# VH-VL binders against GMP synthase [glutamine-hydrolyzing] subunit A (guaAA): the designs that were tried, part 22

Target 1, 190 residues: GMP synthase [glutamine-hydrolyzing] subunit A (guaAA), of Methanobrevibacter smithii (a5uk20)
Amino acid sequence: MTILVINNKGQYNHRIQRSLQYLKIPTELVPNTLSIEEIEAKNPIGLILGGGPSIEGAGNSEEYIKHFDIPILGICLGHQLIAKAYGGQIDTSNTESYAKVEINIVNDENLFSGLAPKMEVWSSHKDEVKSIPDDFEILANSNLCDVESFKHTEKDVYGIQFHPEVHHTPKGSTIFENFYEICKKRCNND
Below, E stands for the ipSAE of ESMFold2; O stands for the ipSAE of OpenDDE; V2 stands for 0.75 times the mean of E and O plus 0.25 times the DockQ between their complexes.

## First folded at step 13 (VH-VL; framework fv_narsoplimab)

Design r5 (from r1 with heavy chain W109Y, light chain Y31W; at its last look DockQ between E and O 0.87; V2 from the best seeds 0.73)
Fold by OpenDDE, look of step 13:
Structure r5 (fold): chain C 190 residues (1-190), chain A 124 residues (1-124), chain B 106 residues (1-106)
Amino acid sequence: as target 1 above (190 residues)
Amino acid sequence: QVTLKESGPVLVKPTETLTLTCTVSGFSLSTSGVGVSWIRQPPGKALEWLAHIYWDDDKSYRTSLKSRLTISKDTSKNQVVLTMTNMDPVDTATYYCAHSYWTQKYGTYAFDIWGQGTLVTVSS
Amino acid sequence: QPVLTQPPSLSVSPGQTASITCSGEKLGDRWAYWYQQKPGQSPVLVMYQDDKRPSGIPERFSGSNSGNTATLTISGTQAMDEADYYCQAWDFQTAVFGGGTKLTVL
């Protein structure tokens, strides 16, 4: 029951795995260059797509999103890759966000279960999702970004622009725990 | 052959800033998975974690003391530095630096190796 | 601000089994670590990740962690095992120590 962290070579990708380890969640950090077959061979119960410097360097991440029917969580670039894969729009943010941001959780089900309607998070991004793709709904927004988090309306595919894996996101562990529960539940129902 | 050694003043006046240095040997502070924490222990009392610095320069602090604490490292000198502002007699304690190591396979963050500790007394 | 609670003291006779508990909210969902500290010495890691012994730690030391309680067990307790024992866990990048247990070997 392993969650694979797809390394998109972002500065916090190893922190994602570290965070999961703190929570006793079986995990493996893998490069984004693995083939679909190699990923399948690992029999993951979920995928976390890490951040990265650019979409061009995301390797096969977009293919993973399109191919796998397991829970997927995208963080920062991973969040944007999910939007791209499903036809959303990505563009440069009007304001570089390397700071603490208060987000408004508009849907506290599943990924944000147990969290307050407002919470402080660490946001470090140049790009952002400007419009969500069809069949997605917004889970969280902020004064700086309209799409801080979204979810597919039918699939367990989640995106978050901010970084739950850093200590500047105090409740980040809850997000990972919730995602793990989603993964386990899906696994048990299959 | 990993060793840590604390150094710094043993006496600090109230309101002054404490600066402690942990000199490490046998490992590099930039090695993936390596971390160093500062932990203190008032005389006759329990261990209290203060701060941690990871190989990637990520840092974490005890929430109640966060405003007073700064942890940093100089990889070239193999040193980790802790600064604590506005010292008070209640901050009198033995201060330890300790090594931790995390791997993808095992995910351990135990403090497996400790320095000998240095007693810091805060007094007028 | 999470709290790990240990009994402040425990006494055992030589050869008896000592069980030191550490309780905290959802501690069973976190790795527990244990340290032994003798007077005037630095702490020594005696158990990591709930039940794993570092090299050099006697087999009479064992650990478990379930629910909200981690337990360090010393079978066949010896005089040399007299020390303070601290449990420790990470609360998502924040390390937390228990209050410590003074183990006396009668």
Scores: ipSAE 0.735, ipTM 0.894, lowest interface PAE 0.7, mean pLDDT 93
Fold by ESMFold2, look of step 13:
Structure r5 (fold): chain C 190 residues (1-190), chain A 124 residues (1-124), chain B 106 residues (1-106)
Amino acid sequence: as target 1 above (190 residues)
Amino acid sequence: QVTLKESGPVLVKPTETLTLTCTVSGFSLSTSGVGVSWIRQPPGKALEWLAHIYWDDDKSYRTSLKSRLTISKDTSKNQVVLTMTNMDPVDTATYYCAHSYWTQKYGTYAFDIWGQGTLVTVSS
Amino acid sequence: QPVLTQPPSLSVSPGQTASITCSGEKLGDRWAYWYQQKPGQSPVLVMYQDDKRPSGIPERFSGSNSGNTATLTISGTQAMDEADYYCQAWDFQTAVFGGGTKLTVL
C-alpha cells in the first residue's frame, strides 16, 4: 500500500518522501517521466504531485491527473497542475508569498480534519490558482491567496498551494496523515 | 569509520550564548540522507534531543527550546554548529552530536553513531 | 512534545528475559529506536525501526512496537547488558527520548 511521490524537480520533493517515511506511510519517490504503465505496475494507493519550477517541467503529471482514479494530492506546482488539467486559471499573484502565512480552513472534513479553523503554513510561490475548475470546491484561503486548497466535489483529488513537508508548516504532518486515511478508506471501499 | 567530536567551552556564565562545534569525519555533510543531531544529558538525567540538521540544510528544533537554538553546518570544514542563547544553570549537561543516515530501505533516522560528548557547566 | 514513558528501573537475573517498555500516545504509528548507555559512555544504538538490530548487536536483543507501546527484549540476559536503556521516536521531524530504564542484572 504505497503512495507514489511524483518528483516535479522542486527543492522539496525529497522532503515529501521523508515526511511520509517518518509517519510510517509506505512511499516511493519516482521521476515525473514514468509512463502510465510504469506507474500502474507499482500498484499505488495514491499519488502526491510534488512542487517544481514550472508547468513545462512537470513531465507526465497532467497525464497522471487525467488517467488515474486513485486519490491525488497536488502540492504547490502539483496544485496548479490539477487546476490546469481540469480547466482552471493560473495567474501570477499580485503579492508574493515568501514566508509563513495563516490560512483559513473553510472545510475541515477530510484533508484538513483536526486543523480548523486556521493553520500556519509555509508559502514559497509566486503563481496561484485564480479560478478553480468546474466541479471543485475551496477548502482553504488566505489574505494573500483566494485558493490555498481545493477538492474535486466527487473525486479524491486535492490541491494545496502551501508546503506541508517543511518545518515552517508545524502541523504539516496532519495533512499527510489525513491524505493517507483518504487513500486507505478508498481502498477499503473499492 | 564515521566519527564525530564535540568541542566548545567547558564553563559558561548565565545569560551567555553557548556555541558548540561538532567536527565530523568519514562522511560528507552533503551526502544525500545524512543528518546530524545535538542531544544533551544533564548529570544523572535522561537524554534530551535539541536539534537536527539534514544534508539539504533543512533543520528542526525541540519546540520548547526553539527560540534559543540555532543549528548550522559548514560542509567545507565538516562542522555542525549549535548555538544556544541565554544559558542558565539548568542547561548544565553533557552535549552530544550524533549521526543519522536515511535510505529507502532503512526507514526513518536512527542515531547510529555518537560523539564522546562534552560537558558544559553553566555557573556564575 | 509527545512524552515517552519508561519504567525507571528493572532487575533481572542472569539468563532471564528482560522486557523494557516505552509508552507513548500512538507510538506504534512511529518508528521506535533503542539506545544502550553504560556509565561514563555515549549511547549505543541497539534497535532501530521497531525491530531491526544493528550489526554487532547480539541476537538476544529484539524489539516490537504496536499500539501505544514499544518493547526492547533481551533474552538470556548477561551481566554485560547492565546499562541504562532509552527509547526514542520521531514525531514527524522532532525527536523525543524516553526517561530511561536502568537495567540491573543480579
Scores: ipSAE 0.631, ipTM 0.850, lowest interface PAE 1.8, mean pLDDT 90
ESMFold2 (binder alone), look of step 13: mean pLDDT 92; pTM 0.947

Design r6 (from r1 with light chain D51S K52E; at its last look DockQ between E and O 0.87; V2 from the best seeds 0.00; counts 0 for: pae E 2.6 > 2)
Fold by ESMFold2, look of step 13:
Structure r6 (fold): chain C 190 residues (1-190), chain A 124 residues (1-124), chain B 106 residues (1-106)
Amino acid sequence: as target 1 above (190 residues)
Amino acid sequence: QVTLKESGPVLVKPTETLTLTCTVSGFSLSTSGVGVSWIRQPPGKALEWLAHIYWDDDKSYRTSLKSRLTISKDTSKNQVVLTMTNMDPVDTATYYCAHSYWTQKYGTWAFDIWGQGTLVTVSS
Amino acid sequence: QPVLTQPPSLSVSPGQTASITCSGEKLGDRYAYWYQQKPGQSPVLVMYQDSERPSGIPERFSGSNSGNTATLTISGTQAMDEADYYCQAWDFQTAVFGGGTKLTVL
């Protein structure tokens, strides 16, 4: 019952793993160069795509997004990779964000259960999702970023532009717990 | 092998700033999975966790004291430093630093090695 | 900030079983840790991650954690086990200690 954290070489990937460990969630941090077969052999119940410096350095992450039908959460670069994989647009933000930001939660039935109406988060990015893909809906926005979070309307595929894994996001643990509940529900329905 | 030692003991006056240094040996503060906490215990009272610093320089603080606390480290000097502003007589306690270690496989995060503690007295 | 509640004291006779409880909201969804502290000494880790016993801790010490309650159990309690016992958990990235239980062995 492991959630795999895909290491896209950003500064916070190890903190994603640490966050899950503190929550007693079985987890493993793995290279983004593992093959589909190698990922399958670990029998994960969910994937978290970590942040990183560039889409070019994301290894097999787009292949994972397109192949696996288990819950997927993309954080920062991972959020952008999901948007790109489904036909959304990523571009440079009008304003770089490297600060604490208050986000507005517009849908709290999923990843944001128990967190509405607002949440303080740590934002550290220059690029943002400019258009969401087909069959996705927005879960959260802010004054700095129109697309702070989205989900697929039919699949358990979620993106967040902010970092729940850092102490500057005080309620970040709830994001991870909610994602784990999504993973467990899918596992129990199999 | 692993040893931690707090500076002091120290006497401070109310409103002054406390600075404590934890000198470590037998491990590197940059070793993956290593962390150091400060924990205090007023005389005859329970343990109270104050702050933690991780090997990757991430930090966490007790919420009720966050505005008064700063934790930092200098890996080259094997030191972890706690600063606590606006000291009050109720802050009189023994202050400990403690080592924690985590591996990906076992994920322990226990405070497995403690310093001997140092008495901090706050009085006029 | 979550509160970990322990009974302030517990008395047992030598050879009996001592069960020290630590209660907190959904504590079973977190790892529990236990420390023994004798007068004038630093705390000593006696149980980690709910039920794992460190090397050098007697096998009569055991632990469990489920629902809202973690328990440190000492079977065949000896006079040398008389001490204060603290539970500890991580509330995400912040640690919290229980109020402590003074175990007396009569």
Scores: ipSAE 0.514, ipTM 0.826, lowest interface PAE 2.6, mean pLDDT 90
Fold by OpenDDE, look of step 13:
Structure r6 (fold): chain C 190 residues (1-190), chain A 124 residues (1-124), chain B 106 residues (1-106)
Amino acid sequence: as target 1 above (190 residues)
Amino acid sequence: QVTLKESGPVLVKPTETLTLTCTVSGFSLSTSGVGVSWIRQPPGKALEWLAHIYWDDDKSYRTSLKSRLTISKDTSKNQVVLTMTNMDPVDTATYYCAHSYWTQKYGTWAFDIWGQGTLVTVSS
Amino acid sequence: QPVLTQPPSLSVSPGQTASITCSGEKLGDRYAYWYQQKPGQSPVLVMYQDSERPSGIPERFSGSNSGNTATLTISGTQAMDEADYYCQAWDFQTAVFGGGTKLTVL
């Protein structure tokens, strides 16, 4: 029961794996250049797409999103890649964020289960999702970003713009735990 | 070959700031997976974790002491520094720095190597 | 702040098995680490990730984690094993130590 962290070469990708390790969650950090077959061979119960400096450097991440029918969590660039894969719009933010931000959780089910309606998170991004794709719904917003988090209406595909893997997101561990539960439930039902 | 050594004042007055330095050898503070913690132990009491600094300069603190603690590192000098403000006699303890090392394959956050510790007494 | 609870003291005769417990909320979902500390010395890691022995630690030391309780077991306890033992875990990015157990070998 391993969750694969797809390394998109962002500065916090290693912290994703570190966070999962603290939570005693089986995980492996893998490059975004692995083939679909190589990913399949690892039999992951879920994928976490890490952040990165650019979409162009995301390797096969978009292909993973399109191919795999397991729970997927995108963080920062991973969040944006999910939007792109499903036809959403990504553009440069009017205000580059590199600070603590208070988000409003508008849907506290699933990924945000057990969390307060408002929470402090670490946001470090230049690009953002400007419009969500069809068959997605917003889970969280902020005064700086309308789409802090979204999910597919039918699939266990989640995106978050902020970084739960850093200490400036105090409740980040809850997000990872919730995602792990989603992964385990899906695995048990298959 | 990995060693850690604590240095700093052994006597501090109440309300003063404590500055401790951990000098490390046998490893680099920038090596992926490396971390260093400060841990203290009052005489005859239990171990108490204070702060941790990772190879990527990420930091964590004991919540109850966060406002008083600052941890930093100078990779070029192989030093980790802890500052603690507003010292009180209750802060009298042996202060340790300890090495941890996480790997992707065996990921452990154990404190596998400790310094000898330095006794810091807070007294007027 | 999370709390790890250990018995304050334990006594065993030489050759007997000592079992030191460490209980804490969600400890079953966290790795436990164990440290041995003798008087006037720094702590020494004797168990990591619940049940893994560092190099140089005798095989008579073993560890387990069940429910929310981690256990350090010393089989065939020897006089040299007399020490304080501390359990430790990470609550996400925060490390927590137990209150320690003084093991006396009679």
Scores: ipSAE 0.547, ipTM 0.843, lowest interface PAE 0.9, mean pLDDT 93
ESMFold2 (binder alone), look of step 13: mean pLDDT 92; pTM 0.947

## First folded at step 14 (VH-VL; framework fv_narsoplimab)

Design s1 (from r5 with heavy chain T103V T108V; at its last look DockQ between E and O 0.91; V2 from the best seeds 0.00; counts 0 for: pae E 2.02 > 2)
Fold by ESMFold2, look of step 14:
Structure s1 (fold): chain C 190 residues (1-190), chain A 124 residues (1-124), chain B 106 residues (1-106)
Amino acid sequence: as target 1 above (190 residues)
Amino acid sequence: QVTLKESGPVLVKPTETLTLTCTVSGFSLSTSGVGVSWIRQPPGKALEWLAHIYWDDDKSYRTSLKSRLTISKDTSKNQVVLTMTNMDPVDTATYYCAHSYWVQKYGVYAFDIWGQGTLVTVSS
Amino acid sequence: QPVLTQPPSLSVSPGQTASITCSGEKLGDRWAYWYQQKPGQSPVLVMYQDDKRPSGIPERFSGSNSGNTATLTISGTQAMDEADYYCQAWDFQTAVFGGGTKLTVL
């Protein structure tokens, strides 16, 4: 019952893995260059797409999004890759920008369970999702970013623009626990 | 071969700021996986964790004391520094620094090597 | 911060088994660690990640962690095992210690 963390080369990818390990959640950090077959061989129960400097450097991440039917959580760049893979619009920037922000949780089912109505997060505004895809709904917004989180209406595919893996996001551990529960429930129902 | 040594002992007055330095040897503070905590023990009482700093400069603090604590490191001097503001007689304790290690495959190790501790006394 | 509760003391005769408990809400969902501290000395790690024994710690030390309780077990307890014992867990990136158990070997 391993969650794979896809390393998209951002500064916090090892912190995602470490966060899961603190929670006793089985995990492995893997390169974004692994083939579909190599990912399948690890028998993951979920994928977390980590942050990174650019969409161009995201390796096979878009292919993973389109291929796998297990739960997927995209963090920062991963959030944007999911939007792109499903036809959403993003703006890109060469400069990282981070802010401590209070997000408004507008849907507290599943990923944000127990966190409504508001949450303090460390949010990236380097690359922003400007419009969500047709099959997605917004889970959270803020004064700085209209799309802080979204989910697919039918699939267990989630995006967050903020970093739950850093100390500036005090309740970030709950996001990881909630995602693990989504992964476990999916396994129990299959 | 890993050693840690706390500065001190120290006598401070109530309301003053405490600054403690932990000098490390036998490892680099920038080595992937390395971390250092500060832990205190009031006389005759239990251990109390205060703060931790990771090799990548990530930090964590005991929630009830976060507003009073700052942890930092200087890798070139092999030093980890704890600052604690607004000292009070209840903060009288032996303060330890302790080494920990994170291994990507196996997770977070415990505090496997401790300094000798230094007594901090807070009195008027 | 979550609270880790230990009995304040435990007495055993030499050769008997000592079981020191550490209780906390859902502690089995976190890694547990144990430290031995003798008077005037720094703590020494005796168990990590629930049930793993560091090099140099006798085989008579063992550990377990499930549900709400971690347990450090010393079989064939010896006089040299007399010490204070602390459990510790990580609550995400913060560490929490138990209140300690004074083990007396009579």
Scores: ipSAE 0.604, ipTM 0.849, lowest interface PAE 2.0, mean pLDDT 89
Fold by OpenDDE, look of step 14:
Structure s1 (fold): chain C 190 residues (1-190), chain A 124 residues (1-124), chain B 106 residues (1-106)
Amino acid sequence: as target 1 above (190 residues)
Amino acid sequence: QVTLKESGPVLVKPTETLTLTCTVSGFSLSTSGVGVSWIRQPPGKALEWLAHIYWDDDKSYRTSLKSRLTISKDTSKNQVVLTMTNMDPVDTATYYCAHSYWVQKYGVYAFDIWGQGTLVTVSS
Amino acid sequence: QPVLTQPPSLSVSPGQTASITCSGEKLGDRWAYWYQQKPGQSPVLVMYQDDKRPSGIPERFSGSNSGNTATLTISGTQAMDEADYYCQAWDFQTAVFGGGTKLTVL
């Protein structure tokens, strides 16, 4: 019943794991260089793809996205990797790299349960998803970014541009709790 | 051996700012997983958590006192500093600093080592 | 903001079992920690992550956590166990203490 956090070398990746542990969620932080077989051997109920400095340093993260049929949450770079994996468009933002942002939650089901209509978040905007892939829908937007969050229409694959694992996102723990519930439900139905 | 020691004024006037220093030994404030909290206890009352600072400079504060609190660290001096503004007699308490440890393998650890505490009295 | 509720006092005879409860919203989904404090002394960690004993803590101390209630159990209570006991949990980067329980050994 473990959620694996894929370390994409971002400065907050360890805080993702710390956040989960505050919530008493079984978790392990693993390098993004593990083989698919190594990931499978851990029998995760979900994957969280952490942030990172670049797509080039994301290791096997994109392969994980394509291979695994379990709930997946991408944070920042992880969010962008999901878009890339499914044919979306990523481009450089015209805004500052980091900022406090108020996001508009347009779909408060599942991941954003209990968080509507707005949420204060710490978001990175060096790169952002400019166009969502087919079979995805937007869950949240902001004045700075049209795609603050999205999900696959059929799969439990979620992306968020912001960082719920930092204190600048006061309700970030709820995101993790909601994701854990998604993971548990999926596990129980298998 | 890990030790913590609180230092600072024992008497503060109302509206003044309290500055407390926690000097640590036996561990580095930059060591991955290390954290230090400030906790106070009014005479005859319960423990009250105030603020926490991790090795990665992540900080947290008691919500009701957030506007009055600042926690910082100087790794080179092995010191954690707490400032509390606009002191009031109600803030009279023994102030403790305590060591905490987080590791990815074990998760969040408790306050396993405490300083002896320093009594701060707020009075005109 | 979150509140942990403890009974203010508990009395037990030597050799009997003392159970100190700590209740709070979602505490069942959080790690509970326990501290012992004797008069004029700093708190001492006696239980961490619900049921784990630090080195040096007697085996008569045990802990559990379920249904939003954490419990510190002291079997074969001794006179030296007389103290104030505080439960504690983390509410996502915020530490919270209970109101404390004064354990008297009669």
Scores: ipSAE 0.846, ipTM 0.922, lowest interface PAE 0.6, mean pLDDT 94
ESMFold2 (binder alone), look of step 14: mean pLDDT 90; pTM 0.936

Design s2 (from r3 with heavy chain W102Y, light chain Y31W; at its last look DockQ between E and O 0.74; V2 from the best seeds 0.00; counts 0 for: pae E 2.2 > 2)
Fold by ESMFold2, look of step 14:
Structure s2 (fold): chain C 190 residues (1-190), chain A 124 residues (1-124), chain B 106 residues (1-106)
Amino acid sequence: as target 1 above (190 residues)
Amino acid sequence: QVTLKESGPVLVKPTETLTLTCTVSGFSLSTSGVGVSWIRQPPGKALEWLAHIYWDDDKSYRTSLKSRLTISKDTSKNQVVLTMTNMDPVDTATYYCAHSYYVQKYGVWAFDIWGQGTLVTVSS
Amino acid sequence: QPVLTQPPSLSVSPGQTASITCSGEKLGDRWAYWYQQKPGQSPVLVMYQDDKRPSGIPERFSGSNSGNTATLTISGTQAMDEADYYCQAWDFQTAVFGGGTKLTVL
């Protein structure tokens, strides 16, 4: 019943694993260079794609996104990788900014259960998703970013541009708990 | 091996800002998994956690006191500093700093080593 | 912040088992920690992550945590166990202490 955190080399990947451990959610932080077979051997119930400096450094993450049918959550770079993998567009500028922002939750059925209509987050602005892929819907937006979160309409694939793993996101633990519930529901349906 | 020692003023006046320093030895504040908390105890009363700082400079604060607290570290001096603004007589307490550690595989986060504490009195 | 509730006092005779409870909503979903404090001294860790004993803590100390309640159990209680005992939990990145239990061994 392990959630694997894919280390895409960002500054917060260890905080994602730490967050799950505080919540007693079984987890392991793994290199983004593991093969599909190596991921399968760990029997994960979900994947979290961590943040990182660039899509070029994301190793096998796009392969994981396209191959695995278990729930996937992309955080920051991981959010952008999911959009790219499904044909969305990102701005590749080197613009970086960090802000505390209030996001508007427009769909609270899954990842944002119990959090609507709004929450405070630490939002990343290194790169942004400019257009979401065809089979995705928006879950949250803000004054700073039109696509703060999205979900695949058919698969349990989620993206968030903000960081639930940092103290500036006070209810970030609920995001991780909701994702774990999604993973457990999918496991029970196998 | 690991030791912590609190230092700062013994007496502060109401409305003043308290600055406390925790000097650590036997470990580096930048060592992966290390953290330091400040915890206080009014005379004859229960322990109250105030703030924590992690090796990667992440921080957390007691929600009810967040607007009054700032925690920081100076790794070159092996010091963790807490400031608390707008002191009031109810803030009279012994203030402790305490070490914690984290191992990626197991977790932990116990306050396993404490300083001896320093009494801060807030009056007139 | 979650509130952790402990009984304010507990008395046992030497050799009896002392069970000190710590109650909080869904506390079993978080890690629990226990500290012993004798008069004029700093707290000492006696249990971490629900049921793990630090090096140097006697085997008569044990812990559990499920549902809404964590428990520190001292079997064969000795006079030297007389102290205040505090539970502590992490609610995500914030820590909270219980109100403390004064254990008297008579």
Scores: ipSAE 0.548, ipTM 0.831, lowest interface PAE 2.2, mean pLDDT 89
Fold by OpenDDE, look of step 14:
Structure s2 (fold): chain C 190 residues (1-190), chain A 124 residues (1-124), chain B 106 residues (1-106)
Amino acid sequence: as target 1 above (190 residues)
Amino acid sequence: QVTLKESGPVLVKPTETLTLTCTVSGFSLSTSGVGVSWIRQPPGKALEWLAHIYWDDDKSYRTSLKSRLTISKDTSKNQVVLTMTNMDPVDTATYYCAHSYYVQKYGVWAFDIWGQGTLVTVSS
Amino acid sequence: QPVLTQPPSLSVSPGQTASITCSGEKLGDRWAYWYQQKPGQSPVLVMYQDDKRPSGIPERFSGSNSGNTATLTISGTQAMDEADYYCQAWDFQTAVFGGGTKLTVL
């Protein structure tokens, strides 16, 4: 019943794990260089793809996205990797790299349950998803970014541009709690 | 052996700023999984958590006192510093610094080692 | 903002079992920690992550967490166990202490 946090070498990846641990969620932070078989051997109920400095340093993260049919949450770079994996478009943002942003939640089901209509988040905007892939829908937007969050229409694959794992996102823990519920439900139905 | 020792003024006037220093030994403030909290206890009352600083310099504060508190660390000096502005007699308490560490591999910190505490009296 | 509620006092005879409760919102989904404090001394960790004893803590100390209530249990209570006991939990980077329970050994 473990959620694996895929370390993409971002400065907050360890805080993702810490956040889950505060919530009494079984978790393990693993490098993005593990083989698919190594990931499988851990029998995760979900994957969280952490942030990172670049797509080039994301290791096998994109392969994980394509291979695993379990709930997946991408944060920042992880969010972008999901878009890339499914044919979306990523481009450089015109905004500052880090900022407090108020996001508009347009779909408060599942991941954003209990968080509508707006929430304050810490967002990184060096790169951002400019166009969502087919079979995805937007869950949240902001004045700075049209795609603050998206979800696959059929799969439990979620992406968020912002960082719920930092204190600048006061309700970030709710994101993790909601994701954990998604993971548990999926596990119980298998 | 892990040890912590609080130091600073024992008497502070109202409206003044309190500066307390926690000098640690037996561990590094930069070691992964390490954190230090400040906790106070008014005479005859309960423990009250004030602030925490992690090895990665992440910080958290008691919400009701956030505007008055600043926690920082100097790893090279093995010191954690707490500043509290606009002191009031109600802030009279024994102030503790405590070592927190990952409990097992679950990344939740217990205050496993405490300083002896220092009594700070706020009075005109 | 989060609040942990403890009974302010509890009395037990030597050899009997003392149960100190700590209740709080969502405490069942958080780790509970317990500290013992004797007069004029600093708190001492006696239980972590609900039911784990630190080294040096007697086996008569045990812990549990069910629903939204954590419980510290002292079996075969001894005179030396007389102290104030505080529960504690983390609310996502915020530490919270209970109001404390004064345990008297009669």
Scores: ipSAE 0.718, ipTM 0.888, lowest interface PAE 0.7, mean pLDDT 94
ESMFold2 (binder alone), look of step 14: mean pLDDT 90; pTM 0.933

